# Designs tried in a protein design chat: VH-VL binders against q9vpl3. Part 18

Target 1, 224 residues: q9vpl3
Amino acid sequence: RGKINIQRPKAPHYERARVVAVTQPKYPELPKAKSCFKTRAERTQQQQENPYNEIIAREVRNWLDHSRLVAFFHLSSITADDIFRVRVQLHKQNLHLKSYGSKIIEQAVKNTRYEAIVPLFHSNHCIVFSPDPEKTAALLRIVRRVPQMVLLGGIVEETMLSRNQLVAYAQMPGLHAVQAQLVQTLSQAPGHLIQQLQAHQNSFVQVLDVHAKNQMNEETPKST

## First folded at step 1 (VH-VL)

Design b41 (framework fv_imvotamab_arm2)
Fold by ESMFold2-Fast, scan of step 1:
Structure b41 (fold): chain C 224 residues (1-224), chain A 119 residues (1-119), chain B 112 residues (1-112)
Amino acid sequence: as target 1 above (224 residues)
Amino acid sequence: EVQLVQSGAEVKKPGESLKISCKGSGYSFTSYWIGWVRQMPGKGLEWMGIIDPSDSYTRYSPSFQGQVTISADKSITTAYLQWSSLKASDTAMYYCARGEDTSLYFDYWGQGTLVTVSS
Amino acid sequence: DIVMTQTPLSSPVTLGQPASISCRSSQSLEYSDGNTYLSWLQQRPGQPPRLLIYKISNRFSGVPDRFSGSGAGTDFTLKISRVEAEDVGVYYCMQGTHWPYTFGGGTKVEIK
């Protein structure tokens, strides 16, 4: 890896170098190569940077960019056949039911105005997208018959809305001007949105627990 | 409260198989590693391996690779340590411990399972 | 594998006096994230190990203030400011930076 000088060294230097080479091992004993494994923290960071996860996160961002209506749901245990039927009904109304892992959602909304929604997706969830905000009424009509899907809130015309705000929006006439005015009015105090959405989710879980216990007790009440 | 409960003491003969368990409770089982540690009678502690219950990703210490199998069943929040063929040199106390992901330390430990292998 | 050397092997201490345990690693324990994953564990006779200190100097929940950790790179120290009767046991340092994780040989703390 470099040039060698062919000039003769002085005899004492040559003799000393030769003696040292003879009396010492030429190669030291090789140390055992140490295994280096990825830690869980490192694997978690690597998964966030994984090209596959970025491709799916890009898909989620594309859905958010092209959808004027996005609705978030808590999803209770549901059979594959039941969710397929719901998906078909929604699809006929240009409503697209999607489910993504919380890590992918976090990656998709990181550094965006929607980053605050991430805590909603650490529990069982699904999202409905549509390019048509007029379909909010149709969405709520369909999910009314699906007790496993509980509305948490959504995004309409790039504005985050609570459950109650989204329900109010669904009752508006089909004129864009009226809807835009309502969105402006309902979107006050956006900093409280996540707290409102999480409180509703927790209340529903408590109701489900009580109902499940009553069902196990084989109660048949005549009035709810 | 966070708790790791291990299976009871075992007395076995050389060549027999054995599977011991470590049941986690009071926390999100899939959010933490489970590690297995051996302590031979009157000796110190040594790592055998660790598992991430969320995906069953497992690491073994080189001296235990091929000697034991570590597994987990997240549906019952239980991790396992298994031998296909025990040796007298496997006589030891075995501990499981919960691994904190972000700090790479083991915060809660099981009570231990004593395994005695003798002819 | 990373070799963890503890000194002393045994530490007889008078009740109420301080105790100090040293731990040296064969290579740096600083991880690529800037943290050093050096822990201290206590094992009382007949009991499982108990975490005392993590990441060099952080006391685990429920660990008394008399326990403190310090160090950097390859040299680490666990100090007990005033040894109590319940502190009798074997103390281990552990590194979680490099796989396989390794323990020190242990230091037995005894009341004289």
Scores: ipSAE 0.000, ipTM 0.393, lowest interface PAE 17.8, mean pLDDT 75
Fold by OpenDDE, second read of step 2:
Structure b41 (fold): chain C 224 residues (1-224), chain A 119 residues (1-119), chain B 112 residues (1-112)
Amino acid sequence: as target 1 above (224 residues)
Amino acid sequence: EVQLVQSGAEVKKPGESLKISCKGSGYSFTSYWIGWVRQMPGKGLEWMGIIDPSDSYTRYSPSFQGQVTISADKSITTAYLQWSSLKASDTAMYYCARGEDTSLYFDYWGQGTLVTVSS
Amino acid sequence: DIVMTQTPLSSPVTLGQPASISCRSSQSLEYSDGNTYLSWLQQRPGQPPRLLIYKISNRFSGVPDRFSGSGAGTDFTLKISRVEAEDVGVYYCMQGTHWPYTFGGGTKVEIK
């Protein structure tokens, strides 16, 4: 009778975990009847809640709420010194690198729109925050030089993006650039229209001139 | 004009606590690091630590780890260096400096704070 | 820790003559970004340190052109083309590439 090695399903690879996290349908939580009695689990969770963890969780929420760019990274065998170096580089670009425990992240994002990110935090991770979504390209440029930092995904302008989507976003012209281009295009439209309108008139005048010249040539008697 | 203004000279006894300050002005305080340097009488310069005022991330030199606390209040653009219990060996001039270009060099320095610890 | 060794310890110089200070690091100071974060600082008597040179050879704002920095890897030099009376003080090299940042022992420039 073969030992059913009920191998605890190995946590999915971080990439798979990412896909699952992003694709999990947010089902409206059924109004849990507020039973007045906190479940043993809730009491145990409350008793284990270190006031310090609450403070840190609040900090995390604050960063999430005030950031227009959030990027999540897996850290693979990175030293404290390496992290510091990256932090310094990011700081120059007004990018803020933070590292939090998985439990703290879970507490911070519980019952929020960010709850879907929890599965990304199974191992060593860091988060980069920025108030400026235009810094996405700069972020990616810096991180490319750090093989120990693996981009998992992010949030841009309140939208959760996959790794590939973030890369694509970074390659897009900034909103202002697109707007400028639009304005330029619109500003050229009247000129083009005028040219087109004038082109017909000019063509007509040319045809008339040619006709007039031809008539004049026909009326000039060959003076024998 | 970029300026770092430090608190005045301090005379203390061993065992007393002390907190000195460095106020930055003329620039975006959260965009640059602040570092603290010790100079003992007649000696060279020693890095104590650096702080990012934007999030209060702090890094200490190994020799000063656990001996001092570096902090910052970005609301008043001020960095702090503090001791819980002073020693006679803490007698020195203390400088704050602004970190430029990812804090790898320091371009502006405070005037220094002389701390004298004597029985 | 990176050890910064300065030579000489003292440099008596005649006014108008050149001065040269050497700084050697125990390890390469080249950073991953391709920059070398070696700085030179001047400390006049009774004053705080002042930045002179950053990244080996860049003069900081307001620094006279008689100051120049050179070097690569582990060997660096500060030169004063013509020493003036106001140049009296202690000069330090500093590395900002490796934590903890470290200073050289200093070179005292004096007028003969």
Scores: ipSAE 0.052, ipTM 0.610, lowest interface PAE 2.6, mean pLDDT 85

Design b42 (framework fv_imvotamab_arm2)
Fold by ESMFold2-Fast, scan of step 1:
Formats: C-alpha cells, sequence, structure tokens
Structure b42 (fold): chain C 224 residues (1-224), chain A 121 residues (1-121), chain B 112 residues (1-112)
C-alpha cells in the first residue's frame, strides 16, 4: 500500500495472481481406475475455465465497472516503441490502454449486457478505459495520429455506442444533450448493434488504407 | 415494409439551384446509411456519396466532392441531395438507396424509385 | 479507384437457356475481415436497381433460386440457370470492399 500518484480505475491486485501461482491449493486426484481420455470438447471447456483466466477476467470486469468511457480498437502491426509513445500520450489524459486475449474478454463479458462485443475481438485488438467520458475528444485526437489503431465503437456511461455515435459524442458541447440522443439510439436490438459495429470496423479500415496509400503516393509530410 | 420514396421529376436551367429528397419508412432511419447514385441517360451507375442520418456524417466520391451536398433531417426521416448551381451535365436519373450497415461496407439493399433531373437551356 | 470490368456487354439468350455474366476487379476484393463485399444488382427497363446477390453468393430476400453467384478474389460470376422473360434488363456488379464504392459497366440481358 502506498500513495497513488496516477489515478486509474481500481483493478484486482496483481499479487493475487502471484499468490495463486506460488500457493495453488492441491486438488484431489481422480482414481486412476476411473480416469478416461477427455474428448476435444471437454479439453476445450477445461482450457476456457482456467483459474488464471478467471482472475484476469475479473480484472477486466473491474475496469468496465469503474470506467465511464471504454473504447474498442482494432490494432494493426505496431512497434513496441510506437505503442509505448501512444500509451504515454493517453495516460497524460487519464486514458488507459489495455490489451487482453479474446478468451479473457469473452469470459469477462459473458452473461453481461456487453456480451455482444465479443466478435470484435477475434483479431488483434486493444481497449482504452477512462473514468472521465469528457476525454473522448482527447482520445480521438490522439489516435487520429495512429493509423494502426482503428476505432470500432465503445461504451459511454454504460451505454454501448457505434463508432459514429462515439465520434458524435466527442463533438457534443453538453453532456445532457448527448444523453438525450443516446436514449434514441439505444432502442436498437443487440444483434443489430454488433452487425453495425463490425460494419464500422470494415468501412473505417478501408478508408484508412486508401488514405494511407494516397498519402504515401503524394508526399512525405511531417505528422500533423 | 422498407420503402424509400423520392421527390418528383425536375426540369431546370443551368445555374439554378436544386434540392431533391428521399424519404425513408419501415425501418430505423437513423441507424442505416443512405447513399446517392447517379445514372446518366443510357449510362451505368455512379456512386456519389453516402450519409449516416443519426449524426449527419457524410462521405463523398472524389468525383462529386464539392459538386453536391448531401444532408438529412431525421425528424422527418428524409435525406437530401443538393446542387448550388446546376450544369447541363447533371442531367440524369438520381437514386437513393439504403446501405445495410452503419458504414459504407456491404451493399445497397433497398432503392428509391428515382428522380429524373433534366437541365437544359 | 477499383475498376470493375463486366463481360459481355450484352447477352442475347433464348428463353429457358442459361446466361452467365462475368465481373473482374482491378484489385482483390477480399476485406481484412475475410469477407468479400461484392454484390450483383438487376435493373429492369424503367425500374430502379434491385439487389440480387450480396457477398459473392448470398441471395437477397425474394430473389429466385435460378440466380446464383460465385467467385473469389478478383473474378466473379453471376449465373441465371434458365432465363425467363422477367429477367430482361441490365445487370451490374458492385464492390464495397474499397473506397470509393464502384460499379461494373453493366451487362444487358435480352431475349433473342
Amino acid sequence: as target 1 above (224 residues)
Amino acid sequence: EVQLVQSGAEVKKPGESLKISCKGSGYSFTTYWIGWVRQMPGKGLEWMGIIYPGDSETRYSPSFQGQVTISADKSITTAYLQWSSLKASDTAMYYCARHDYYDSSGEFDYWGQGTLVTVSS
Amino acid sequence: DIVMTQTPLSSPVTLGQPASISCRSSQSLVHRDGNTYLSWLQQRPGQPPRLLIYKISNRFSGVPDRFSGSGAGTDFTLKISRVEAEDVGVYYCMQATHFPLTFGGGTKVEIK
């Protein structure tokens, strides 16, 4: 325990994962006479129910519970130096870039209102968390300079938003006006929303590819 | 039943302004893109641009950027295509069409009946 | 811009006979998500376009099963197994994988 200089949403203690690794309780062994070879389905289920994954999934749920802004991104190939610089820029705005495996995300959001987001994480991805929804504009300004990060959508005040809705939110001058608009948008069915979020991923990635290719053909300007 | 109903035929002189409309019904208007497609007499289809009525985001084909303005009024579920100054080369059939997804990926599933615009002097 | 080339320009067919229309794109239409956003539209004389096929081979609602689509990458085909009188019109392929959206030049299907 110490003084916290950097504010972020409460996460599970990393020491808990260490303690589990070091002091794992020994489970009773099945009698050899009663053991059978497991089917592929049984092995897959056993892997999905890994105790370590549950600990990390709980950390993800804690981030979701304490963040009023959550943004989902597709992440193309990026160097360690570049992602570090982005992480530093985001952190200065109380925006926290995290990356979790798709199985952990699935486990974290299973049986929650956010389960529909799972298909967005079938490829490389990252998530940005913040307790401050007013930082959405700062987030979009920073990631505009990072072509490897493609906005897919997000969650603001526990409300799932498409890419365009999140962009619109960033441009709104007042929180109450946005809340009124979100009520109208939330009338959509969950299946409808996931289809639309995937479509945004596809369209935005296409536009970025065309834009990047056109810029490379035209000139080599400094990043603006 | 999903329907897109467009405004009636227009006959104009070069230099005149024009605004044609496309009214959507039978679906959530603010959750689908609406695109505009031009078909010049005896020619094929050309994509002009697209709008998402929920936030009025627009995307234009490079050949139509600056030539037309696409807008929408979600209170009356209507999208618009507008010219500030018509040219004879704008003579064409104009179709609006609904796009399946929130962005420009996918397909145009439902089409309006078309608005014939004739510009002559 | 992606160039979509359709062949033939016109296809005179006898009623009940098959018709085949080809569409070739200047670049691969496979999206990074693994989908191929290629569709086929039918335009009957004096009518607006109508969606027939989306994502290469999926028939849209109300489209007869005599229409089928196939292909991959840059080469795509629309087939009508047995042409009926109501099938006369112009057929267009369309791609939505790359910006801007582009159409093929059209193939006119006529009864001879």
Scores: ipSAE 0.000, ipTM 0.412, lowest interface PAE 17.9, mean pLDDT 76

Design b43 (framework fv_imvotamab_arm2)
Fold by ESMFold2-Fast, scan of step 1:
Structure b43 (fold): chain C 224 residues (1-224), chain A 122 residues (1-122), chain B 112 residues (1-112)
Amino acid sequence: as target 1 above (224 residues)
Amino acid sequence: EVQLVQSGAEVKKPGESLKISCKGSGYSFTTYWIGWVRQMPGKGLEWMGIIYPGDSETRYSPSFQGQVTISADKSITTAYLQWSSLKASDTAMYYCARLEYDFWSGDAFDIWGQGTLVTVSS
Amino acid sequence: DIVMTQTPLSSPVTLGQPASISCRSSQSLVHRDGNTYLSWLQQRPGQPPRLLIYKISNRFSGVPDRFSGSGAGTDFTLKISRVEAEDVGVYYCMQATHFPLTFGGGTKVEIK
């Protein structure tokens, strides 16, 4: 047990530091709402009109364009410490876990071939990016230990795949010709694929609810 | 062919230290967990712990925590099980086995070593 | 720890007849990912264990189709449709859904 020892680049170039800062979903400035005590509705309206969203949306598009592996996950309640451990483990495999608001995702994929993924982000979510599709097996191994993250599907070599198709792809890593053939064989029409991805999301919500109820029942016997 | 080959039988006295090995071949050693399982003479199987050789993460059964040390050297694709001070009750057959921890493999010990017999007697 | 209870402790069977082994867990083995990590192992006399079935009902490579697994939640069954001489040995169920990983006590299959 104990804390995770995280290794980071000692001194990233200035340009890299700026890119990391603008791609983060955090707001760098204190909102004017702090001084004006604006209502929740007014704050929400101003957030949606924030021009900073376009900068983050462009970075999301850059991640999509330059990643050969993109995996979509439903994310249930998880502690900051646990998600940090997951990020460290993924980073060692050149897998980059990112979280973006649904409005930013919608802006990023609007008028692109990926517009169909928007419905996947109506609930809590996260995305893993990698330039290396051979890391799909490593991704699934790491996430297998994180029940709060449930695979919905992904994009491999610019082809949208359901959860089952992505799992099948992972079974044959390291064989580029066979991997390419598998991707083509498993590929489906985007509309049909989105229906499958949403079905997996709904199934997970149901499984999580059952598991939570079972955990509560399991704790009940502890009380005399 | 995927194989796990264990070190030979050991005969030791109580209080002595021991380190036995399990060498993997024919697969990506750093992408699978290696588990250790004890079988006392005439009894069933007991899980002791597992290690992920890629980053040396270990998980122990509560009954074996502090009693043994599991380690791995990925440069020679070998996992180890170690005792600082053996007891007569450690007399058993020890197996190593590969565990695939992913959604399609089913978290089962699929490939097993031949076993290492450890006898501890005065 | 999850307790895995196997019945019967010993199963004498006539060659060519079916055999059935039951395994019960003290709590549900359904993982949050929807999978149930329940496997069956065979150990022949003097040999290491051999994987037969994983995730309740999936046969491992090289395992004859006379072996089948079934079950859900806490109750699981291994069936041998037509017992052969080489099937003599001890059979164990194992769960990997919860830590620590636990094994059943074993069921000895013998020819009468």
Scores: ipSAE 0.000, ipTM 0.435, lowest interface PAE 12.1, mean pLDDT 77

Design b44 (framework fv_imvotamab_arm2)
Fold by ESMFold2-Fast, scan of step 1:
Structure b44 (fold): chain C 224 residues (1-224), chain A 121 residues (1-121), chain B 112 residues (1-112)
Amino acid sequence: as target 1 above (224 residues)
Amino acid sequence: EVQLVQSGAEVKKPGESLKISCKGSGYSFTTYWIGWVRQMPGKGLEWMGIIYPGDSETRYSPSFQGQVTISADKSITTAYLQWSSLKASDTAMYYCARQDSGEYLYYFDYWGQGTLVTVSS
Amino acid sequence: DIVMTQTPLSSPVTLGQPASISCRSSQSLVHRDGNTYLSWLQQRPGQPPRLLIYKISNRFSGVPDRFSGSGAGTDFTLKISRVEAEDVGVYYCMQATHFPLTFGGGTKVEIK
């Protein structure tokens, strides 16, 4: 599934013009504001693409395709100087911190199995990419000193992992053991890995639900 | 739902020009590659080339480079395959198919119904 | 260009019996990223091709679990555990690791 809605802007009907006219005397600026909003709505209805968004979305897909480690973070208020310092520390470990707008992320992951993570990016966020999953431990050590960055989860070897699963992965003595397990699982039953990935996606969605509740200023989880 | 709808069958004479279409719907047209595949009568599949509608980047199979032109029009979510001068050897079924560079990397997931092109004297 | 060789050319199968199709590439299909971009397509009579399996062994959405893929390097196999009437058609392997994309010659599965 991935339906694209395209609609031609409808010419103003008499009824619409009358409704707009009724509201004009209350707010002198309203006709200009409404005209501007109508133009924006019409562009939205036409499904007009921003060329820059397509180019950047392609960049995001390339990062996702070529990174064996992807970690998602909620980003609280942080100074430009502090985030730059963190970026430099991460870069020394071949970890690449990127920030993209939520609309860019939506375009990049639409119709992929990663589409479920889109809600994570409606708040302030950042993503760390690396070709080396063995750097997960180094990533967590660096981020531990940055309270403004809150780990939400990630993707390792194309498998979605919750925060707890990613922390456990970082603590493994030989990351090759995890890779061997993934290879073994893949070779046993072609459909089995997909079920495991779906289970991990559900766990990741649960982490997102907890994060959303925390963002809504909920103090105590209702369940476990 | 993702759907690719191709133009109707064509009957042409050698030397004539032709442009066939593939209209995408149910997905973000500019974020997926569109490929063209030829199937000669009673034969297998041959990859012709691909286009990325978002920036009009094209890549052609060496066998089809200079033989055909692939293009796309984002405003009507349609990809095209065009010949300047048809030959009898162009008689075939032509399929368009969608390819993603993301999770579905390097394979075609959805296919059009095909356009039969017959070129005879 | 990478040559993809399929065997057999035709496979007459009794309903409910298994079918096996082999695909061999002239060169290794392992990509520099460690993945192998080998897919299997099904084409029923009078219909367009349909994706069955991608990256050797991953079933595409809506594909029945009786279809399975296996293999590595240059040798790949598509298996149908219990052939049904709707499985009649031509099956193609496809490689996308090396440019240009190439297809196998096809294997016709039919009911005897």
Scores: ipSAE 0.000, ipTM 0.396, lowest interface PAE 20.4, mean pLDDT 75

Design b45 (framework fv_imvotamab_arm2)
Fold by ESMFold2-Fast, scan of step 1:
Structure b45 (fold): chain C 224 residues (1-224), chain A 121 residues (1-121), chain B 112 residues (1-112)
Amino acid sequence: as target 1 above (224 residues)
Amino acid sequence: EVQLVQSGAEVKKPGESLKISCKGSGYSFTTYWIGWVRQMPGKGLEWMGIIYPGDSETRYSPSFQGQVTISADKSITTAYLQWSSLKASDTAMYYCARSFDEYGDYGMDVWGQGTLVTVSS
Amino acid sequence: DIVMTQTPLSSPVTLGQPASISCRSSQSLVHRDGNTYLSWLQQRPGQPPRLLIYKISNRFSGVPDRFSGSGAGTDFTLKISRVEAEDVGVYYCMQATHFPLTFGGGTKVEIK
């Protein structure tokens, strides 16, 4: 309420209405955090490439090149204690849970056959590596009890597999079944596999949106 | 809510002094620059200068250097624009605006409502 | 000082039709760091300016996707894909590459 400034006659209800607020996204295009930089020159200097990023990117490339099993996961909010327990359980099966920033992953896979995985890492993510592809069944058994980790897909014997293909691989152990699955995967169009991997992520985002709306609706009755 | 609130309209005579204010709220006042922009009646926008409240560093447009003084008091999150001696040609709307750095690389994203200054005999 | 020239001076459009505003600088706005510091502002009647776009094409938070910016070097364009009643006002381009900061003369978007 109050008097509207004649030099700025905006109706308060229009700008402050929840409907208007809900349609406004957060500010994603600004630097993630306003740091202690005062001037353009200081900001430019800080944006200079960190040489340690190349060391970490090389580590990621080594994991990709020397692992016969790589699994990609969407990671929702999880406590440090919970992820530690998962990491310990995976380690007992020679499964190594790693988390890297999206820029480092992009730098690691740029100009490689794995560059197509970059879109999977635009949201919260983690990767499990193993030298033993027979551990896929053990991996899925462990992750089944961790709802915060959603399987997006993976790489088995240097071949990219969708979530469904990786699940099938885990549940049909045997050289003949594995070879049949890989032949099917290799015969697919290059872009089609990424579409399949992203479909699981998009479906999960849709489920999160519905859950968020349900939480909002649940919270509204409490607030009223 | 990030907001800049400016002082009210002023009516002055040529030769008088004036100091108008711009109060920031809802953000870290000392980590952003505050710029001043003039808009003469029926005309476009003119950039006057800018201040960093954290250390009071100022930069002025050459056309406004020596005509105005920009200052800030970080204890009350307020920036100021002042004239020692007003002229009729100073009649304009004056806006303050927040800037990420001294040049406005990400645009001036938050603006005050404006202070109308009228100078007539 | 860098001179910023906007065309047209006024743009009468019917609701739902597109509008296009041009901005030309007297010198290149490409900074030595490779960025181009060109912004677009909207000023509705009786209101202060509002940031729409920064660094040529980046929409500010809360700005509808019907607004888009493009351009390079000295020639820049702001487009409104389908004009709404609330879009009436004066639009300004601003350069921050060269000191002092300078604005275009403004383009008035009107509903006919």
Scores: ipSAE 0.152, ipTM 0.646, lowest interface PAE 4.3, mean pLDDT 79
Fold by OpenDDE, second read of step 2:
Structure b45 (fold): chain C 224 residues (1-224), chain A 121 residues (1-121), chain B 112 residues (1-112)
Amino acid sequence: as target 1 above (224 residues)
Amino acid sequence: EVQLVQSGAEVKKPGESLKISCKGSGYSFTTYWIGWVRQMPGKGLEWMGIIYPGDSETRYSPSFQGQVTISADKSITTAYLQWSSLKASDTAMYYCARSFDEYGDYGMDVWGQGTLVTVSS
Amino acid sequence: DIVMTQTPLSSPVTLGQPASISCRSSQSLVHRDGNTYLSWLQQRPGQPPRLLIYKISNRFSGVPDRFSGSGAGTDFTLKISRVEAEDVGVYYCMQATHFPLTFGGGTKVEIK
C-alpha cells in the first residue's frame, strides 16, 4: 500500500487540471493598495491638500499670537519617554511643548510677522509656548537638563531674541521688579538733592562761624 | 536690588519647634531656587536642601531628610526652614541662597545675611 | 555623596603675593549635559558666603579679575593673582553636579 506522499501530490491528469483551472474561483485581486507605493511626490502633494494641515496651521498661529514667550528648540535624538518627562515638567510651569512639521510651520507663518522663524525649522524641532514671559528662566532651567533640546532662539513680548539674548533675559529681574527699583530710585533722588543742597549750606554756615569766631578772638584785647 | 532677607536670630530650647524665613525681593521669586545651607559654629558649609517656589518642588540632602522641612510661600516671596523638635546640635548659622537651577548653573549668586539659631538647654 | 577635598586647610599669604587653593572631588564633576557644576565661594569673617566663580572658571559679576578658576574632571584650582587685605576669609568649593550638593572643607586665607 504505497504511502500517499501528501507533500508532493502527483500532478493531476491534464483534463482534471484544465477543469480545476477553470473552476478556480477568480478572487478579485484585491486592488494592490496603491497607497503603499505612493511616490514621495504623491505623498507630498497629498499633505499639501490635507484640510487638516490648515487646521493645524491655524492652531500654530493661535499659539504664536497668544503667547508672550515662545522658544524654539532643535531636537536631537530623543526618546519618547524623555520628551514626555520634559513635557510634564514644562506643563507644571504652564509651559506648553509642541512639535509641528516644518511644512505646517511654514504654512502657519506665511505672510505673518513670524515668517522669520521658518529657517529655524529645517530639522526636528519643538516649540515651547507660554503666556507669561517671566517663565523664561523656568524654561531654561528645565531644558538645561535635556541635552537633546538645543535652544535656537525665541520670541519674548513680540521681540525676536537670539539664544544669548534669551539667556540674558532670563537673568534679568522681572519687569515689576525693575519698575519698583526705578520708582525707588526716583523717590530717593529728591532726598539726595536736598541733602546735597543742605550740605553746601551747612558748610557755608560752618565757614562763617569759624570766621566769626576768629574775628571775636582778634578783638579780645590782651589784658596785661 | 536683588536681595534675600532672613529672619532674626533665634534662641530656643531643645524640643521646641522653629520656623525661620527667607524673603526674596528684586527678582522673580518663583523662577529661582532657594537653597538652605547650615554652618555650625567654627565649621564649614553644609548643603541642606533646596526648593523651587514656583511649584514647591523640594529636594533634601540625605543628611537632613526628615530632620527639617523646607517650604515656600510664593505670594509673599518667602522661603522657610522649619524644625518640629530642635536639638542642641541644631545650633548653627543658617543661610538661604538663590540659585538659577538645582545644579547651581550660575552658582548660588545671592545669599541672605544668615539666621543664627541657638539651641541651649 | 561626593567628597570635596580642599588643600591647604590654611594658606598664610603675604600681601601682594599669589595664592592657590586646590579642590578635588571623589568623582568626576562633569554632568551629562557637558557642564561641570563647580563653584567657588568666599566667606569673609562675620559675613555670608559670596559667589566668586561658577562652572569652574566663570567669574561672577563684581568679582575682581585677580580671582580665577581652572580645572577639569576631579581637580580644580582657585587662584588669586595678588592677594589683598579684603581677600582674607575662608574659601569653599562647591559641587552641584551630583546630588546632594556638597562643599569642600574650606581653606582659610590669612595675611602673614
Scores: ipSAE 0.025, ipTM 0.585, lowest interface PAE 5.1, mean pLDDT 84

